# Ledger of designs, part 7: VHH binders against Uncharacterized protein P37

Target 1, 216 residues: Uncharacterized protein P37, of Formosa agariphila (t2kn95)
Amino acid sequence: CDLEPQEKFRFDPEVDPQFTFGSMTTWEWLQTNPNDEFGFMIEAIKQTGLQDMYNSKTETYTFFLMKDPNWTNNGPGFFSREFNLKNTADRDPKEVFEDPAVDLDIVRNYLLYLTLPIYVDQGPDHLKTLDLPYTFETLSEDVNNQIMTIARDWNYVMQINDSPDLPTGNLGKINVPVGYHNYIFSNGNSVAHIFGLNNNGKMARRYKFGEPKMDF

## First folded at step 25 (VHH; from x5 with T107V)

Design xf
Fold by OpenDDE, fold request of step 26:
Structure xf (fold): chain B 216 residues (1-216), chain A 124 residues (1-124)
Amino acid sequence: as target 1 above (216 residues)
Amino acid sequence: EVQLVESGGGVVQPGGSLRLSCAASGFTFSRFALYWYRQAAGIERELIASIYRGGSTNYVDSVKGRFTISRDNSENTMYLQMNSLRAEDTGLYYCAATYRIKYGTEVITFKDYWGQGTLVTVSS
């Protein structure tokens, strides 16, 4: 049997992945700390002074919102990876961010990396094909950590930086479940994708895609 | 709201110079490739200059050595310095911004924005 290239096929998600919050901004939504799962995300934004970005009504962004386990040792969390902090899940977010071992510039850049300068939802209009990576340039200011790859697998699940061909040096694979819904804010100007808990408990690989900067 | 607003157009004699500006708002300017297009009367719009996110530039042959495209990310503004203008340069000049990505290994336009245009008339 001849297999046709996957790039020739457009795939539609089987589930409507859309939650619309009208004129509400991502920041406004986050401040409600839905389900008490975004304490670290909220604090990260505050500590780095990026509230305006998340509170934008006019700018177009895609935000990757990381639930608390993605920050702490309950998963292969940011603090463990970047600062070798342990037992952060048992600490207050504010206290953790104020830890002398924490570099807020790195935190800031992490948040910027988790932001795309365009609208990318999980619907058929943006990520149209499966098993091929879409390579984006994030808002990261670190030349070694600017590229993010997004692919949808055959179950339409987003896979972030999931390429063994990528060299080490970037943020790496985000191997945590991504919610199946788009959280749409600011009257459609921004969309957020929510990352839950890493169930396998493994550390993600760091990947760098090709050139550190997309000069095109 | 995304906006691209061209300015600097006008009437100039052959051999003269103009500097066009394109002011952008509503999107992350620094992450977009930027372009100048022009459209002469009765002719299809043509791409004349490009400046990419990394700062590299490209020009159509007819404007090479005469036109210079540049960008100021801090001001969200793109420029086109036009020297040694010719009658053939007459037209409506458009600025555009595109967010380009790689799909696999293919570079594609993911999002594009356009200005309304500014008129450049080169006439004696």
Scores: ipSAE 0.799, ipTM 0.912, lowest interface PAE 0.5, mean pLDDT 88
Fold by OpenDDE, last read:
Structure xf (fold): chain B 216 residues (1-216), chain A 124 residues (1-124)
Amino acid sequence: as target 1 above (216 residues)
Amino acid sequence: EVQLVESGGGVVQPGGSLRLSCAASGFTFSRFALYWYRQAAGIERELIASIYRGGSTNYVDSVKGRFTISRDNSENTMYLQMNSLRAEDTGLYYCAATYRIKYGTEVITFKDYWGQGTLVTVSS
């Protein structure tokens, strides 16, 4: 019998944080522009005025961070999908966000969508069940676009919006794996996960579900 | 640091009114379901009122029509208006905040925070 890995192996590893940054905030870390991969993320936060959220030392958040290709890739990238704005990869981030085609309210709401109001790391304490999505309400201000699902595979890799229960939104359903997990900030108050480049620059898409706000 | 701080407790005569407050900090208040619990002496803690993140409310039968739970997301504060208080309402009142998610079709608690409680005494 071909048993699933979880049946063959006891996959209950203790997952250690990938990186701990002490009292440093996500914003402070981002400002260093690690590996020169977060120029658009930095600018997006600035343009939308969300610095305080990312710079919070007291509030607890889970942030999903997008590298530059997640913003700029033609087709799957943020600008292409949201605004049909292509060929942004070689442009200055500030210039792109100031482009008349770019709606900063949408940008802001997307950043909020990529933020959970609780601490969710890769570990088994938070994502216990294999391949079963947990449905979260994000900080999105769009009542029809507030849901994010997170599942983990056998190796605890987070799979975003991979739920069969999610309706197909106007932008289509896209499963996006997290590339890097457990960047711990603000002395453990917040954690960030990073969408890697291995997803071909696919962004965690927002879905207009037409569903009322979760009231539970 | 997450904090829930109850206030407004005290001594009141039967038939009187009190308004409890629960001030929250350190988390996104608007995304949490909020609850009032109470614990009388020698009795287990009981849930008495709930207000969910969408604003819907629920009450235990013993307080229906007398108690009103509300929330002000702009102030990160939850309230419990208690009218027509009775001796049996005496107890330590706790506020709680819970972030709930769906696991499949099941709603489960993902994170919860609790206050330290405020004492309400109803006596003649």
Scores: ipSAE 0.806, ipTM 0.904, lowest interface PAE 0.6, mean pLDDT 90
Fold by ESMFold2, last read:
Structure xf (fold): chain B 216 residues (1-216), chain A 124 residues (1-124)
Amino acid sequence: as target 1 above (216 residues)
Amino acid sequence: EVQLVESGGGVVQPGGSLRLSCAASGFTFSRFALYWYRQAAGIERELIASIYRGGSTNYVDSVKGRFTISRDNSENTMYLQMNSLRAEDTGLYYCAATYRIKYGTEVITFKDYWGQGTLVTVSS
């Protein structure tokens, strides 16, 4: 007879809990459009032809996912920063991505920028200290915007690009911290982190400082 | 589902040649540094060759000039061409892949993956 309690999820007070979705892919989950918050993200993926990346069942990725205000904020979100295209929040996402101001090659490369070719969660095995950033090369093909730094703040949330040493042209500090961590998809092959809506989802500006040297 | 699968091991006479392959899946191969390790009986694994993302290579002195590491990112495959084989080259040959990043200013290994090994026997 088993008289001992069943093993349970151990809550680690220094990290967010994990959320697992079995064999469901990030693309399948996004298409359920949870809380009606991902209409622009879904359309961006469709318009750029990146569905296979987000739908991979075998490749290892870390995705950073943007909610609609991260796209549509005027001060800035993605559209206002990259295209000076404002007042998009109440427009149909398809109409916005078809606007002549929108360059879909830039959109595609931004989605690649938000993707790491390695599994990175907010757990004790990956991001272990609070005082120095980890510097990753993203899947971005834009030579001026390939670098993402990740650090945990005092509340143990991921802070993206909170570093003075980013290359010129690289995306700068993201004004909204990652709001939700450790959404695990594709039987553990992929993990997603979701930006928060603090400051109405306002996003970063481009960095203009000199380049740190990356030693790979 | 990350896998590294070695092949091409076997029995060869001294002075002979073998070509090992390491087929990779489940990760973005082009973004990793790649390695061949060798383990002779009773000895810890020894790094014998490395190839970095940019194509730079390093070899341990005992194989330099005889072994050539290469990678084909379009096929997600690394190779080790082994020429002028010696009895001392007998052992299990492992491929490995590392994702190297900066932590502050220091370069660290963030993640590594390992194959199961392929046996190379140089008889006589």
Scores: ipSAE 0.424, ipTM 0.763, lowest interface PAE 2.3, mean pLDDT 83
Fold by OpenDDE, last read:
Order: C-alpha cells, then structure tokens, then sequence
Structure xf (fold): chain B 216 residues (1-216), chain A 124 residues (1-124)
C-alpha cells in the first residue's frame, strides 16, 4: 500500500477513509508488521497483555499507533524519555521491554492513553470545528493521564494535544501531528491513526491508577 | 457492533412496580453517560433519568422519588427501578448511552447510542 503522509498533504474530510482493511482487526494488521515499522508496538501490546483490546472485532475504539522511531532513539524516543534508555533502536524490542529499567505499568497505561472508547476519524462528522481542540477522555487509568485533545487544522491535519488546556502530565504538551489517519478495522468498528515522527509526548510518573477525572 | 437492548417492560396496574434493564455491548460501557427516555403516544420523547460515569444521577420531576436509575459497569447493564407507577408513565422506554466531551468550556455529546425500546403500560 502506498501510504501518503498526512503532514505533507491536505486531506478532504468529505472523502472516504483512506485505508480500509475489512474484517481485519488492528492487532491482526499489526502482526504483519507493515514495512517493518511496528516491532516495538507489537511487543508493547504483548508485554502489557492488551492483545484482546487491539484484536477486538466488536468493540469500538480509536487507536493511536506508534512506529518504532517513536519508541526508540531514532525518533523522539519513548524509552529515553520514560526510562532513560539509550540506543534502543539497535536492540530487539523484546529485550528492551524486558529491561529492568522498563516499567510495564507505565507502558500499559501509555497504550491505554493512546486509545479512545469511541470512533474518531478524519471525517465530516468528527471534529467539525477546525483549529479548535476537542477534549477526550482516554482509556488511561492514571488520573493524571486521562486527557487527550484532538484538533484538525485548516489543512485538515490531525493534531494531538495542541491545547493550552491540556493538564500537565498528559502525553505531550507540544503539537503532535498524526502522520497517517483513517485506518479502518473490524468492518468499521475501530479506527487507527499513526503518529508522525514529532511525537514528544510523555506521561507523568508520580501518580498511579485511579478513578476517571471526567465524571460527567 | 454496538447494541443496547431494553427489557423488563410489560403491563402493570397503577401503584405497581417494574424494573427495566438495558444490556449494552460493543463499546466501553463505563466511559459513557447513560439515560432513560420515554415516549408516550402523541408526545415527544422525553428524558426521564440520567446516570453519569461516576454514578451521579438526575431525574425529571415527574419521576423523582418513584424511579431509580443505576448501572453495573461489570455487567454492562443499566437499570430503571420504577415504583408507584401511574397511568401517565405509560410509554415506550428507551435506553441511551452517550460519550460526552469538552469543547472549550462546553460539554457536548460526541456520540450517542440508542436501544429499540421496551413498552410499559400502566392501566387499571
């Protein structure tokens, strides 16, 4: 599949989803390790035991996926920021996740943060007002890491956590564009978006799991 | 596939009781606000009870003290206990689930799901 980076193109929100995979689940798709870019994502899901969520055929989710550079020092580096690990790009994903310095609870919660309990795509019915962030509650169980903002700019680029209202400690205070969007799975029940290389988000480490902040 | 299935409706005499259930599937139930609506013949659908994610509840005045809304997140089920039923309570009762988000300072419904309804008839 020829993937066109969202960051470089203007997408029409009235156009049908760019990528549809029929009945295939996000997990099944990831298992193919497209372009060999999702080794760490695959391992992260395995290590945290979240396969069933990504493999759901009936549940409705929005997933944000991280390519290997978002995990390693080839990019912003999840491991460097969270655990001060170096040279992870040259290591086997399994080895890295099994490193004693890696806290799998943080990893698990990070993946949960990158998951919404509803379907949100780059389409005509979602995020209707441009250049304004919508505030979503993620599946994170960390009370300080439960908020994600999503906006579409005038070029219809999906932007994550580009909001002054984003609470401290949530993933990224800096504008993080989605590189690719509208990967439709499970016959339209779930959608995935893929981060670009500018993902510099970080979760707070001082707080544990608790009740959701958005109780409305 | 998202589903909301109401059950427990039926025919009761005035002063009687019913317990409605709404079984949900296909979405993260605990992250949704839940509602009971009803629609009487020739009347617009009305919201009668709400239960939010943290368990707080709200009722329309006509059912306060008589109806109790509750939720069981472990079972993905919402309930409506209806006591002291009146003829005016007759109608089709709908279960709804909404995902609300903040747009600035405004809370808006981003997505809503609806059941097909269950009929409640109160007659002597």
Amino acid sequence: as target 1 above (216 residues)
Amino acid sequence: EVQLVESGGGVVQPGGSLRLSCAASGFTFSRFALYWYRQAAGIERELIASIYRGGSTNYVDSVKGRFTISRDNSENTMYLQMNSLRAEDTGLYYCAATYRIKYGTEVITFKDYWGQGTLVTVSS
Scores: ipSAE 0.378, ipTM 0.727, lowest interface PAE 1.4, mean pLDDT 86
Fold by OpenDDE, last read:
Structure xf (fold): chain B 216 residues (1-216), chain A 124 residues (1-124)
Amino acid sequence: as target 1 above (216 residues)
Amino acid sequence: EVQLVESGGGVVQPGGSLRLSCAASGFTFSRFALYWYRQAAGIERELIASIYRGGSTNYVDSVKGRFTISRDNSENTMYLQMNSLRAEDTGLYYCAATYRIKYGTEVITFKDYWGQGTLVTVSS
């Protein structure tokens, strides 16, 4: 059951972004395939039919974007961990997503997990207090993967899913520097953060998608 | 661009009824808790009704049994059915949408959006 808010915090999304793209949408930016590093992200969005979400000019979102190694790494990569599908790095993204081992519903929910329905940048305006996690509800329909915690530590490094009280199914701890991953789109309606810039796309994950509800 | 637009306000006699609407756009409506506020002249804004994501509702005592808050996520619209209106119900009515999160162990409003209001006047 939903609780009545105990305290109200107001956050201004108008902060100095690291990168600003004017009226360009996240999808439009992705389609340029910057540095040829987002082929799998692009294909994932197409395969799941979520283009309109990423291409929205009016809706407000926070997107977490994943470079190709986050998808294809044979260890902690998405395909390996979720489907035990390895050696995908040298394959065509379309071919991989059309592999019988790949469940597109899981892919969809993964992308939705990487999406917040509000604007959250890495700056002090939204994540004002340090060393205290903010717990967000993602857009994922997966019952075990609907929560993402975000904090900034005393070094102003953004910590993702570093809370000890997180339920099963969440990504592990990811460290990103403040400001570096603020990509502002759609005239400030949406912001994107890019995973994998500092760890070659490697991710720690607790549990897989598509599992029954776990006790916590 | 986020927008909340109230409608349905007007002049009504005591004992009458009105139905307010709040049309939302520019955000994921279904993921927000929704609220009706009102502000009478010279008085601070007052929360009068809440409807959460799961459909649970809450009312201030002064409107319990008379007002009903509801939401239609498919239409991105919130409603306030107001029956048995009284003079003291006169005021500017605002709709609000909030995204609630946990901050530590506390539930907080992380983001809120507001409409411009619709005027309700109850007079004989």
Scores: ipSAE 0.620, ipTM 0.835, lowest interface PAE 0.7, mean pLDDT 89

Design xf
Fold by ESMFold2, fold request of step 26:
Structure xf (fold): chain B 216 residues (1-216), chain A 124 residues (1-124)
Amino acid sequence: as target 1 above (216 residues)
Amino acid sequence: EVQLVESGGGVVQPGGSLRLSCAASGFTFSRFALYWYRQAAGIERELIASIYRGGSTNYVDSVKGRFTISRDNSENTMYLQMNSLRAEDTGLYYCAATYRIKYGTEVITFKDYWGQGTLVTVSS
């Protein structure tokens, strides 16, 4: 036989299994509200009219999903950072999004920032481990928040916006922990990744959504 | 369910005109660079025209001034207008799309998609 010697088989515990949901869309899955953790994400999508994007059976997307604390935490959470609106965790999501402090055009652009127009997961042909950051243009139209960088570390954590190449004012660093990525929907047309609750280094180099272009 | 579907191929006399269409679905069409390739019998597939996201175009010398590439992002369709056709233009015409991003400081093709091709025959 002309084969090279083969190493004894070993499974790789660093390889995270994919979570597949057949023909179910991201929107259908979110509406099951797994572990009661997505009430604010569901309402954000409803209030901004983006259901068709998350419910597409044919279009190719990568979605980043936020659990309720990503919205409601005082300080690092979306409502605090974007609107200086605090103490939202125990409120009904619909009532929070109807609060006069909340600008739904900003919410819509934030959801578009969390969406890539291309399939990106930790599969063998997409992201390389520990090489260099990949720079993606999101669907956001906010002049300071259009770019997302993605790198994978040694622990298979996706590091979002952990790159010296980010434009000034872009949304800062956040991660996707092990077990929170590669949720595959719509028969492989879409993939979702869930943001971690442990914000790495606070989001640096960030302006609020809706602020004017800061380049001179 | 990404698809690129060429149409508009057929038989045409030398000096004639033909318009090819490439209908796209399953991806965000406006974010891709688009291309027409040609494959004549016994020859490798050749890039003949490109149109980028910003609207700039490039052509191989053999088609300059005769062929015009265009895109309609509202219809998710790319076109190739072919005028003054010659026998040497006979072949299988493919559309292609690429998603280009930075990896580190270099621009790379992150993903590409290909159509099945449409036959153009220029016969006298």
Scores: ipSAE 0.469, ipTM 0.788, lowest interface PAE 2.0, mean pLDDT 82
Fold by ESMFold2, fold request of step 26:
Structure xf (fold): chain B 216 residues (1-216), chain A 124 residues (1-124)
Amino acid sequence: as target 1 above (216 residues)
Amino acid sequence: EVQLVESGGGVVQPGGSLRLSCAASGFTFSRFALYWYRQAAGIERELIASIYRGGSTNYVDSVKGRFTISRDNSENTMYLQMNSLRAEDTGLYYCAATYRIKYGTEVITFKDYWGQGTLVTVSS
């Protein structure tokens, strides 16, 4: 493996852990497939041609990463919500993305929607006030899904699109909070947050990807 | 709704003891560092004792050996056992809860939650 050495993580019971990976990129880390949980994320990136974005050593990004159940769960998972494609959990990811039901332009824009061109970590720099949604422009090119709101709850968990008054261009409430915060890559140029797995992880779609511009 | 509620304050003779409690709700208690602060007349509010999520403690010199901070995560309650009380211990005692994260090699602390205070009076 050509990965650069990551810093040794040591348990510190006095604080919540953060992870730093030196010069390793998000793409390099994802390809190690930690805990065997990112097979669909890896394949989505390959199928949409976004490897260079996740592999940047110089550009500033915030990434939100999806574990396999975020893709495959019947009902709340991406394939069910976007394409009514179910029972994907035990299928080869390549075969699933090649299924005729899957529109790769939608997959690409969803990945771009989960990417910010600025550095937003769990700290107070961009998210100073708890339970206050802050608005960010994503890299999504979908005319109805370009804006993300992020709030920190009273446990400092980042909650995506969890606002009573979502601005124009939001995907809709993502009822899946961030599960793991602050995976720091590319010598601090990029930070990734990993969505949690929960029993109520339905996304309330406000606007569909791929549809014409909606008037509000 | 986040709440921190202090109790156990009162009037006590010099050399006496009191046990303060801080009951917490509305956040994940076990993930937070907890603190006792004291405010006497004419003095700014001062940190006197800390207990972190891993259980380690810290005290200012003026209370070290006399006060003991503890936490019970199953009851969502922090305590301050105060022994050998002195007149200068008189004041309002506040509990506080903060979230701490390790960011690279540094620790960042957010002091976001405060109680209403409980009065301790040490007098003859």
Scores: ipSAE 0.006, ipTM 0.331, lowest interface PAE 10.0, mean pLDDT 80

